VHH binders against Chemotaxis protein methyltransferase (cheR). Designs and how they scored, part 1

No score or structure here was measured in a lab: all are predicted.

Target 1, 268 residues: Chemotaxis protein methyltransferase (cheR), of Halobacterium salinarum (b0r4j5)
Amino acid sequence: MTDFQTLLEFIETETGFATSYYDESYLDRRVSARMRRRGVEEYAGYLTLLEEDDDDERAELLDTLSVNVTEFFRDEKVWTALRDVLLELADTVRSIDIWSAACADGREPYSLAMLALDAGLDPRNVSILATDIDEDALARARAGRYESTRTADISDQLGFLDNPQEYVDREGDRAFVVNDRVKDLVTFERHDLITGDPKSGFDLVACRNVCIYIDKQYKLPILDTVSKSLREGGHLVLGQTETLPGEVKERFEAEDPRIRIYSRVADT
Below, numbering starts at 1 at the first letter of every chain, in headers, positions and changes, except where a header shows other numbers; Kabat numbers aren't used for antibody chains.
F, E and O stand for the ipSAE by ESMFold2-Fast, ESMFold2 and OpenDDE, each averaged over both directions (binder to target, target to binder). V2 = 0.75 x the mean of E and O + 0.25 x the DockQ between their complexes.
[cut] stands for letters that were removed.
Atom coordinates printed by the task and the answers are left out, and those that the model quotes come from them; centres of patches stay.

## First folded at step 1 (VHH)

Design d1 (framework vhh_7d4b_2)
Fold by ESMFold2-Fast, scan of step 1:
Structure d1 (fold): chain B 268 residues (1-268), chain A 123 residues (1-123)
Amino acid sequence: as target 1 above (268 residues)
Amino acid sequence: QVQLVESGGGVVQPGRSLRLSCAASGFTFSDYAMGWYRQAPGKQRELVASISWSGDSTNYADSVKGRFTISRDNSKNTMYLQMNSLKPEDTAVYYCAADLYEGSWYDSEYDYWGQGTQVTVSS
């Protein structure tokens, strides 16, 4: 066993993060980022930091492994189409149930909540379940506080909405806090897309940019889980570069294949 | 696995323009923020410009604001830095960097770097 493999086994055993499901190159990049921040050049030295949980390094590493570059309203063309999906659902079902799978720090489920409110939907008729494997990301999501970074201007991202000031409160020059009106639509819970139980009855499932970081052999189990969680006629939205494997593809019709929005058809 | 390869450096006179390119491989380019850093002899490495995964958000160091433009082409896995109105103080080794770690302005650091390309502005 290499030092890197020993490190990955420790991470999986002690934190519950399923390193065996991920592409090893992806894991090495993320682990190496943490090692650089801690000033450690060798895997064995980094393992020592994790064993001691020095400066809460286990939590920092999990955060790094589970959080990808995200933005409010990521891929604006998709959100324009999702507005139409939500309006169609408001005309066809009394209560809209949405699942934001692998929601990270909450930017996607809050984007869905704000989109629904901005489109004029009754908040009493919209429920969003948001799940992720990382408890620290979920804690940040529940807090709903975000800061503009050197690479992401949140104010510009929120400009997608007609009335962003109705949904977030500004703190100083670059911090934004999602208000309770938006938070009341979203419930956060921990869920593992590979090993956890499928959910059921959702009208819309967002599972975007998840499979691109997962080893190819686990793509089908993830998409099978989200497929089973949709009601007949429900909608699935994937990331722009993600595709449905053949085993699942026949369960769906592509409403706009360029945007990766699909409708669930009856099991035949 | 992760590779960042810079090109387009060289020697130019003050007031001229230069375009740097960074070809990325070994990761899903369109999912990550990218940036350009530079380091002059005897100085600390500094962030010059950064760009979000989509290209919709950009940031610039005060010293280059209005003169440099960062851009990316996700279909080509390539990031660019258009450098206009070059000054002698822009002389440095320029590094392409990938931010595979999400963080705040103050404690976030880019975690992968290219080998660097020399830009010399001299009369």
Scores: ipSAE 0.000, ipTM 0.214, lowest interface PAE 13.6, mean pLDDT 81

Design d10 (framework vhh_7d4b_2)
Fold by ESMFold2-Fast, scan of step 1:
Structure d10 (fold): chain B 268 residues (1-268), chain A 123 residues (1-123)
Amino acid sequence: as target 1 above (268 residues)
Amino acid sequence: QVQLVESGGGVVQPGRSLRLSCAASGSIFDDYAMGWYRQAPGKQRELVASISYSGESTNYADSVKGRFTISRDNSKNTMYLQMNSLKPEDTAVYYCARGPYDEWLSGEYFDYWGQGTQVTVSS
């Protein structure tokens, strides 16, 4: 094995992050970014750093390797369409079950929760399951604390909502904490989209910007898992650059092909 | 739908410079990482340079580091590749591509490719 492959096997074994599922060039760029940050030039040296877990480097690396949702309400056109989907679901089902698959640090499931509340839905009738393989991302998600940066102004992102002040509390000038009203709609748990079991009966599944970092051979297992987790008539929303493979596509109709929202139809 | 239109290619002598432009339409350009790929005769397509949605992070192939600079202007939905000190080995068709939301691009997952613009470095 190369030093790089030895490093990737260590990461998978010690953190549970399935490096073997990912594109090797993607992983190399992410690992190299952390190495530069830590002033290490060789993979063997970086492996030693990770073994010692110096300055919580394992957590930093895992965060870097995970698919990063960097803002609330990413792609506003999608969220405008999702509002209509949620309103339609409120008219057709008693309780709306949503799955935010590969939720990272929680910005997507919290966006869904805030959207539902902002649209006037009864919070007792909305339940959001949010899952990710990265336990550290889930810990940050559960905390629900986010900071604005020069390139990511959370106040601007939350401006998509009519009443953003009802959903977050300010902590100083740059920090925002998702309040209990929003948190009460979301449950976080660990789930591996490739090896884990499908779920069932969801009215809406969001699986956005996951497959673009995964080796192509694992895209079908992921999309098959989320497909099987939807009820008939339920909705799937993917990332803008993601498409359904033929084996799964036959079970869906495009609700809005420009937005990547699909409806699950009856099986063949 | 999204269209990507490359311009600025041409024939140039070794040691000269060219600036490529990629104009995007029909999408929220500033939500996506962008990249330049090239394909030389008889070779596989390679990622030359990429830039994050904010412009804060850039990545370059080792063959072009220090010679090429990628930049973007989100207000104009346009990405640029400044190519300095051109070499015969830089001869290729250059493609603009919209990547994922992430700042680190995998070549396999590029979507919304442009038609390409020919760059020939000869003599």
Scores: ipSAE 0.000, ipTM 0.166, lowest interface PAE 13.9, mean pLDDT 80

Design d11 (framework vhh_7d4b_2)
Fold by ESMFold2-Fast, scan of step 1:
Structure d11 (fold): chain B 268 residues (1-268), chain A 124 residues (1-124)
Amino acid sequence: as target 1 above (268 residues)
Amino acid sequence: QVQLVESGGGVVQPGRSLRLSCAASGFTFSDYWMGWYRQAPGKQRELVASISSSGDETNYADSVKGRFTISRDNSKNTMYLQMNSLKPEDTAVYYCAAEYTYVDSSGYETYDYWGQGTQVTVSS
């Protein structure tokens, strides 16, 4: 639709969100959700709301367009394997540098921090960089306060750990606040995986459940950026339904392809 | 294109049964929560039943609990609503919905596809 294309161009121009890199059906679902909430049936009418930024609609839409479906220790089998990766890294490097790319509201980087502490690693030797394009998600991540919902029981998710009460403070029956000892391991900053500056020197990079919403022809820039951020012998973990493109795959060996953990091999 | 097509509606007497079907196309059905909603004249559209993407979790409105059963077949891209012990109060247009649920800072956001609806009339 030309009205839909005009709308997507406006979003990219005014917010910097690279709509051209996303699956069109994904974008349409997300945009249509906002349109329904605003009581607008046509793209042209919704564009008017965005132009006027009525009730901060641009921020609401950008939040909606950002990938933000996550939970603590998502796909527990992966986290069991990641515990072994962290223990291996503790034996091979003096300081472990981790990057949680597209970290959303912080549940993934905090899961990594809690896993490291729960495994007995020295917190002085673990540093986690957590990045996302969505500033509102990063604000929630820094706050580190989470509430259980009918479909997401945080206490069940935290039960993956041997001693979860050491890492979170309970606020009533449904709310949990990440403790400062966990927060001290994590630094949050804004970063665009598609157009942002390259990163390097990481021992472990998590880039999970983000590429599934990206148009398949543009996934290579994201995965190329992530692959180049790793040291030789460093580890990459993707989402369960995500795979490496052929060009990037040659740089990695799969430790367990079902778990989606990969080891970076030498560039030669 | 995304399409949801309801079938199985009709006119029945109180106490009888109907089975509604919703055939989905144009999206990855197995990634979506699916639901049945209904709307009677002069009333807001209300959720009747919902089912998780895997089928492992189901939810029902109190008014239909114990009488209606929701199910899905991901291999056929189809969702069903088995309606038993129908009452005149169940008379409504029944809508199939595909919901992509997202957890945001305010709780939940849902991205929906909707069918055109199928009429169910329970009359003596």
Scores: ipSAE 0.000, ipTM 0.171, lowest interface PAE 11.6, mean pLDDT 82

Design d2 (framework vhh_7d4b_2)
Fold by ESMFold2-Fast, scan of step 1:
Structure d2 (fold): chain B 268 residues (1-268), chain A 122 residues (1-122)
Amino acid sequence: as target 1 above (268 residues)
Amino acid sequence: QVQLVESGGGVVQPGRSLRLSCAASGSIFSDYAMGWYRQAPGKQRELVASITSGGDSTNYADSVKGRFTISRDNSKNTMYLQMNSLKPEDTAVYYCAKTWGSYYSDLYFDYWGQGTQVTVSS
C-alpha cells in the first residue's frame, strides 16, 4: 500500500469520511493544502499528526475535505429562479418541504430560508432539512456565525436580498449571525448521500456542487437517492457546472437548463 | 458578489483567431483562480483552460493545448482566452468561471456569466 492510501484508510476509519468514494485527485489536493498549512512535506508525517490529533487536525481536515467555496446566494441567477419556484410551490402545496443536501456550514439552507422570508412566504409553511456528512460543519451551521474575509464579503453576498438586516445581526465590522427567525426554518442532521437511505416527499432538493468532486461511479447512487427523495413534480437544483447522467436524465425535465433546475417527472 | 461578463465571440473561418475576454465586477478578482468552459449543443460542458490567481500556472485540455492561451490582467479585473488555429470542433458557447480559491483546479468552478458564442465554419 502507498503512504497516501494508508493515510486515506486512516481518515476513513477514524473520522467516518468515506475517502474510498471520492476522486483521488480531489482528495490529494485537499490533503496537500492541509499539509502545507501544517508545514509537513510527507504523507507519513501528516498521518502521525492526525494520529495524535495535534491542534484538532482531524476536524480541520474534515472541514477542508467537506467544504469548497462557501457563499450566500451562490450563482445569483439560480436564486432569482428559485424565488419563482418557491412562490409557485406556495400556491400549490400546503407546506413546502425542502432538503438542502450536502449543506456544509449552512450558507445554502440559510439562503433558502432567507429567500422564502424575503419573498413573503409564511414561515409556518416552510421547512428546510439540511444535511451533511461533516458534523463539525453542521456545528458551525447551527451556530450560524459567519465572518467576512479579505476575499469574501458577507455583506455583499447578502445584498442579494431586499432586506438583509431583517435576517442577520452584525457583530462588529466583519461578523454576522443568522437570527432565530431564519434558524427556526432549518433543521440540521448528519446524512451520507452515498451510503444513507433516500428520503421522501420533498418539494425541492438542492444538491449543488457535490458530484463534481465525487468519483463518477458514485454520481448515479447520489442522484438516485435524491431522485427518490422528491415527490412527482418536485424540483431538483444542481450546481451550475453539474449535469444529470443519462441513467437519471429521463426522470427529470429541465425548467431552465442554463440554471440547472429540473422537475421530477412521473415514472413511465 | 462577483459578476462575470464574457465577450469577443463571433463567426470565423477555420484557421483564424479570436480573443475572448471575461470582465469581473464586484469582489476581489485577483484572489481567485479562473477558467474557461465551453458547451456545444447536445454535449456536456467541458473545461478548456484554467489559470491560478497570480497567473503563474495554467492548464489546458488536450484538444486545445498549443492553440489556446489563457491569461489575466488583475489590474483590469479581466481574463482572456486567445484562440489560434480555430477548428470547426471548437464551435461552442464559451463561459468564464471562478474557482474555489487560488489553487489551480479543474474540479470546481463557480459560474456567473451568460457565455459568448464562437462559431467556426467554412
Scores: ipSAE 0.000, ipTM 0.101, lowest interface PAE 19.0, mean pLDDT 79

Design d3 (framework vhh_7d4b_2)
Fold by ESMFold2-Fast, scan of step 1:
Order: structure tokens, then C-alpha cells, then sequence
Structure d3 (fold): chain B 268 residues (1-268), chain A 125 residues (1-125)
């Protein structure tokens, strides 16, 4: 076994992070970032730091591995189309049930909640389930506190909304806290998309930018699970660079193939 | 518009000291971890020292531990590297870098962490 594989086995065994689910190139980029931070060039040397838990390196690594590329209203054109989907659902069903699958730190489910409120939907008729395998990400999501960075200005991201000040409170110059009005629409729970049971009856499932981090063998099980969780006529939205595999594609029709929004059709 | 500007490099004899400065603008300096890297001719860039956004945590390459000290002044948007007991093997171009932990490694932007233009340090008799 390579030093890198030895390192990944250690991480999974000692921390419980499921490295075997993830693409090795993705993991290598994340691990290499921590190695640069610690001034270590070799995987074997980094493994020594993790074994000793020097300066809480295990916690630092887990935080790095669990952080996904996410932002409020990621891929703005998709959110413009999702507003139309939510308005259509408000005319079609009595209560809208949404599932934000692999929600990370909550930016996606809170974006959905804010979009619904900003579009004028009755909050009593919108329910968002948000799930992730990572308990630490779910804890951050429940807290709902986010800070701007050089490349991610949250104020700019929230500018997509007509009334962002109604949904988020500012803390100083760069921190934002999602208020209770928004939080009340969202329930967070742990769910494993690979091994867990499908859900049922959702009107909209967001499963965006998940398959780009996960090993190829798990893509079909993930998409089969989310497919089974939608009602007939429900909508699925994927990430911009993600496509439906052939085995699942026949269950869907494209709302807009460029935006990756699909409608669930009846089985033939 | 992000800028990192290094200064304080030069030519010195072995055993002497230099202090490098990195002046930052165009981003919220106090929100970023900062580091010093160096590159000698024909070698890959290597981390010399890093400092957390608050200044509470520092890390050093084994080759410089006990000789170099990294520090920052968030009120001046400036990071420093105090280099004592300089050796010929410390000869390199020294680069200032800014990178947040959660943007490191897997993001497209992390491949282009903010870097200065570099400042030459030559330790020669």
C-alpha cells in the first residue's frame, strides 16, 4: 500500500470520516493543503502528526475534509429558474416538501428557504429537510452563522434577494446570521446518501455538486436514492457540471438541460 | 484588487539578520492565514513559516525553527519574518502568501492563493 493509502486508512479508522467514499484526487488536494500548512512534504511525516494529534491536527484535517465548495445562491441562473419552480409548486400542491441532500453547512437549504420567503410563499406551506453525513457541518448549519472572505462576499451573494435584510442579521462588517424566520423552515438531520434508505414524496430535491467529490461507483446509488425520494412530477436539481446517468435518465425529463433541472416522470 | 508586496530582502553575510515585511491590500487581511514561502533556483517552493489570522498560532519549517520568527500586525495589514543567524542555504526568493483554510486545496481559487512578487535574499560571504 502507498503512503497516501496508509494515511487515508488511518483517517477513516481513527476519525470515522469515510475516505473510501471520496475521489482520491479530491482527498489528495485537501490533505496536501493541510500538509502545506504544517510544513510537511511527505505523507508519512503528516501521518506522524495525525498519530500524535499535534496541535489538534485531526480536528483541523476533519474540518478541511468536510468543507465543500458552497455559497448562497450558487450558480445564480439556477436560482432564477428555481424561483419559477417554487411559484409553480405553490399553484400545484397544498404544501411544498423540499429535500436539500448533502447540504454541507446549510447555505443551500437556507438559500431555498430565503428564496421561498422572498417569492412571497406562505412559510406555513413550505418545509425543507436538509441532510448531510457530516455532524460538524450540520452543527454549523444549525448555528447559521457565516463570514465573508476575499473570494466569497456573502453580502454580494445575498444581493440576489429583493429583501435580504428581512432574513439575515449582520454581526459587524463580515459576519451574517440567518434569523429564526428562515431557520423555522429547515430541519437538519444526518443521512448517508450511499447506504441510507430513500425518502419519499418530495416535490423538489436539490442534490447539487455532490457527485463531483464522490467516487464514481457511488454516483448511481446516490441518484437512485434521490430519484426514489421524489413524487411523480417532482423536480430534481443537480450541479452545473453533473448529468443523469443512463440508468436514471429515463425517469426524468429536462425542465432546462443547461440548468440541470429535471421533472420526475411516471415509470414506463 | 488584491496586492501583496514584499520588502526587506538583500545581500548579507552568514550569521547576520534580515527582517522581511509583507504589506497587504484589497482584502480583509485579519480574516486570512498568512505564510512565507521560499524558492531557490531549480527547487520547488517550500513553506518557511505560517501564522493564523489572529496571530495565536504559528508554524515553522524544521530548517528555520529557532532562527526565524513570523508575526503580524492586523492594524497595519502587514506580516513580518524576522530572520536571524542566516545561512547560505537560506538563499532564495521569499514569497508572501495569503490563504484561508476552508478555501485550500480543492477549490479552483486555492490553486491561485494570493501571492506577492517575491523578494530576493542572498546569504553570501
Amino acid sequence: as target 1 above (268 residues)
Amino acid sequence: QVQLVESGGGVVQPGRSLRLSCAASGFTFSSYDMGWYRQAPGKQRELVASISYSGDSTNYADSVKGRFTISRDNSKNTMYLQMNSLKPEDTAVYYCAAEPDYWSGYLEESDYDYWGQGTQVTVSS
Scores: ipSAE 0.000, ipTM 0.160, lowest interface PAE 14.2, mean pLDDT 81

Design d4 (framework vhh_7d4b_2)
Fold by ESMFold2-Fast, scan of step 1:
Structure d4 (fold): chain B 268 residues (1-268), chain A 123 residues (1-123)
Amino acid sequence: as target 1 above (268 residues)
Amino acid sequence: QVQLVESGGGVVQPGRSLRLSCAASGFTFDDYAMGWYRQAPGKQRELVASISSEGDYTNYADSVKGRFTISRDNSKNTMYLQMNSLKPEDTAVYYCATSPEEWLDYLSGYDYWGQGTQVTVSS
């Protein structure tokens, strides 16, 4: 066993973070970032910091390993196309059911909710389920409070909307709170995409920028779960650099292959 | 590959000024927040100043407010620290820091540090 493998085993055992599910190069980049921050150059030295939990390093590492690296309206060209999808769904179904899978701290499902409202959809006819495996991310999502102090300007991200002031309240200079109008469309719950059961009957599933962090052996189970959760004719949106495996790809038609929006086709 | 190169340190008398520069390469500079940290002998490393990706937000340690100014030039991939009215207590190694990974955009810490530049304020 290498020092890096020993370190990953410790992390999984002591924190419950399933390092075995993740791509090793992703994990190495995230761990190395923490090592640089702590001034440690060797995995064995970093393991010592984690064992001692020096300056709450276990909590800092878990934050770093989080897959909640997202922003409002991430990849704006996709959200322009999603607006068209929502308007089409409003013309074809009575109630739109959306699943934001691996929603992290809630920026994606809140983006979906705000987009629906901004497009003029009746909030009584839109329901968004948002799920993630990380309870701390879900707690932040439920709070719906975001700041731009260490990220891109939240106000700039929300500028994608025609009427952002209708959906978000400013607290102080840099804090934004998603208001109850938007929150009322979203329900948060815990779900494991690798081991959990598929959901069912969704008109739209967003599963974006998750598979790029996960070891390739788990990508098919994740996408199979997501695929089974869509109704015939429902839509799937992936991250810009993500692709469907051959087995799952045959279940979908690309609406625009450049923006990774797919329609679930009829099968036996 | 990420590289951060600090410059501008030196030995000065109290009341003088120095301008530190941090030249960055190997990542999309204008997507990430940057900061200056310092570490004096016998003290822990502390955040001196930070600046948002577009330069529209800055933060300063209480000990340097009104004396130091952080800025950035995204067209040159460079961050600066203008240090005025220097005091002996400002003697430290100054480090440039950033998060170059796209996966780390929303984290509270900095994930890469430069080599450091020594600032000595003494008579």
Scores: ipSAE 0.000, ipTM 0.130, lowest interface PAE 15.5, mean pLDDT 80

Design d5 (framework vhh_7d4b_2)
Fold by ESMFold2-Fast, scan of step 1:
Structure d5 (fold): chain B 268 residues (1-268), chain A 121 residues (1-121)
Amino acid sequence: as target 1 above (268 residues)
Amino acid sequence: QVQLVESGGGVVQPGRSLRLSCAASGFTFSEYWMGWYRQAPGKQRELVASIDSGGSYTNYADSVKGRFTISRDNSKNTMYLQMNSLKPEDTAVYYCARDEYYGSGDYFDYWGQGTQVTVSS
């Protein structure tokens, strides 16, 4: 076992973070960031800090490993197209069921909820299920409180909407809280995309930027699970660098695959 | 050892063209998304263009869309940026970057030294 593998085994055993599911280069970048912060050059030295839990390093590392880079309306061109998808669904089905898979701290499902309201859809006819494996991320998502930072201006991100002031409450000089009108559209639930049961009957599934963190052997099971959750004619949206593997590709078609929005075709 | 080496920068008049090249070594070039970033003095680095591993999908910043073209030749381990109709605001150091193995254009893990492009009279 290498020093790096020994370190990953320690992290999984002591924190419960499933390092075996993740791409090793992703894990190495996140671990290396903490090592640089602590002034440690070798994995063995960093393991010693984690064993001693010096300055709460286990909690700091877990936070670093669990943080996905997300923002409201990430990849604006995709959200412009999603508005059209939601309007089409509103004309086609009585109730729109959406699944935000691997939702992290909730910015994606809340973006979907705000987009639906901003497009004029009846909130009684929109239901969003948001799932993630990380219970701490789900707790933050349920709270729905977000702060602008030097690198993430939430007011700028929310400027994508026509009426952003209707969906968030300003708190102090940098904090935004998603209001109950938006929260009422979203239900948060723990779900494992690899081992959990597939869901069904969704009109739209968002599974964006999840496979970039996950070892390649789990990409097909994940995409198979989300594919099977869609009804015929339902839509799947992936991250920009994520593509459909051959085993599921024949189930879908896309008007512009560069934006990664796909339509589930009939099984004939 | 991963290496990215940019070339093709220079000084040009507004409206002219330049072609930047990035020679990559130390990794399997054909498996990675690649991109061009730029940084003007006092500004953050911005992604100008990116291209998928096979060269079929490309993305561009709104400021360069229609003027710049990104391409790659996997047989030569080389990426290109064709820059047409150059404007003074295109003046910056241009960096070749390798995206993460499963990348989304957000997680570049290796960068070149950069090549200076100056658009002025």
Scores: ipSAE 0.000, ipTM 0.130, lowest interface PAE 15.9, mean pLDDT 81

Design d6 (framework vhh_7d4b_2)
Fold by ESMFold2-Fast, scan of step 1:
Structure d6 (fold): chain B 268 residues (1-268), chain A 123 residues (1-123)
Amino acid sequence: as target 1 above (268 residues)
Amino acid sequence: QVQLVESGGGVVQPGRSLRLSCAASGRTFSDYYMGWYRQAPGKQRELVASISWSGGETNYADSVKGRFTISRDNSKNTMYLQMNSLKPEDTAVYYCAAGSYLWQDSGYTYDYWGQGTQVTVSS
């Protein structure tokens, strides 16, 4: 195993960032930028900084690799619009089925669960499936324990909610644990967006900040898989800088194209 | 479990400084997030500044950033708000708050509140 490959494995295991899906040249550029900033010339030396989490380097690296949902309620405007989507779904379907695809360490699916509860939805009528290829990330997601850093204040992120204290328990001044009320809405399982089968019947699929840094050959298969997993009239939300490819675009209508929320159009 | 008493309020001219103190009685003061809120006549109560149990995390309202400094001394069970360059808009009743959780807009995370101290900034 090369030093760079060892470094990428460490990043995926410890931060939940799914390096295996991303373009290696992109990852190398971003990692090299952090290495220059920290004054290290070798991957092994940078790995040591990440292992020690020296000056919160893991969080700094994730800020540099701003391609995953790594914080609660990332892109506030999107979550404001998603609240409206959830309220609309509560009026139109008996049970809301949500899929958080490439969920990493669980911050996105837990954000969805907390948003639904905070909006007053009946928890018996909301089910969230959260999937990722990385079993270690899923283990951290199931644990649901997160710590604030200098660059990421979880208390501030959770302030988006009206009643955040109902959904997490504090451990000291830096750590937060998602409580069972929230966890009960979320099921975690392993799924490969590239080689795995499509799912079906979802009312909402979140696939955010994945495609823009994925090897080009996998972008259409991923979006085809998530589009096939939605019911007619279901919603897809992408990352703010992501767009639908032409083949898939014709299957969707944009409710607000600037926030990347789309509705699946009826075929017949 | 925790009782909070504010002091240091008063009448002061624009551009002057005041330091508010919040004295807490009770065990485990160091386990609580602390905050200063204020309420002007006819307005909602707003968070001015907050500080974590260790003092390692602080937050400030945009209107007071660069002018106010929050601090705490756990050995004295006391929290402070240093208010510099005071403006007429800072006139309000200032409340000390303590809670096991800290979320900026919830209002439900503070378990204990002081009775308030009046700050008036007037020419």
Scores: ipSAE 0.000, ipTM 0.101, lowest interface PAE 21.5, mean pLDDT 79

Design d7 (framework vhh_7d4b_2)
Fold by ESMFold2-Fast, scan of step 1:
Structure d7 (fold): chain B 268 residues (1-268), chain A 124 residues (1-124)
Amino acid sequence: as target 1 above (268 residues)
Amino acid sequence: QVQLVESGGGVVQPGRSLRLSCAASGFTFSYYDMGWYRQAPGKQRELVASISGSGDSTNYADSVKGRFTISRDNSKNTMYLQMNSLKPEDTAVYYCAKDTYEWSGSDYYEFDYWGQGTQVTVSS
């Protein structure tokens, strides 16, 4: 008999997505959405679709399980402060290494790349690693083509920059394509933030709006991982509604905690 | 241009019922999954209920199961939320949401909605 836990164990084993770390109600909602889409009412039937990878269902499920960043320069006050962070880093380190964790379709890492260029930083000295578990999102990110909707006007979002026309080509009335100057700063890679190999040596890590869907008991392991990926004096930026757990909080200081940018302090 | 217009909100006493409506235009209504979100003061927005394009499949948050019923009339381009046995905890602004892509099967629309919202207040 196939029950929900058996299905979740299959997903974790075959895709590497750590279902055991997520809130069960969140997972049920997302999995149920895919089952409805495929016209399947029983977990056993959905398991069959995943086993066969019918119509790339594993990739579709991962896209459904992933948290999406919906706009460029999300929370503009944060990006104003990040400009200052990038300028400080340009004065203190030879090469700036940035990690955009859970980057979804690439709007966040491209925002970081555009911000660096628009601030006058030398592109030879800026490197952005952008990672996500969802291969479909990474494919969209690599393509770098985005379309405006009624509620998400990309032209308005890119208006945060002084010279958006230097970084993005307009394609018709609604579509925008990130150009090669911006793409050259970003490398996209599949990585599971929970179960993947640790990373290190970063000057800035963006991990925004991902922990809100994780079971609270696993928030600490995620933030412990991203905190350990930073050099002393490096910066972590979280989503506006996210906070540092107590154990990790002692490793950081914030000039303005409302914007969720933290500085990594020395280990005691 | 996609438009979603909510109506039917109001102030009611606990235990009463309200029916919300969402009138949709600017897209092929039956091709898109739709849902109702709500946001209470000082809290994050949550998905209350969703319905497939055909109307054959529905999903509900645990907090409203057995009390709320989502439905749609594709001939009228309208989605409904029947709210029974209302509780003070149901007080929130309710938003109509459309899936971003036809036949996507995801709830990506929880981050991308076109409705203005309608206030529901449950108090004595």
Scores: ipSAE 0.000, ipTM 0.156, lowest interface PAE 15.7, mean pLDDT 80

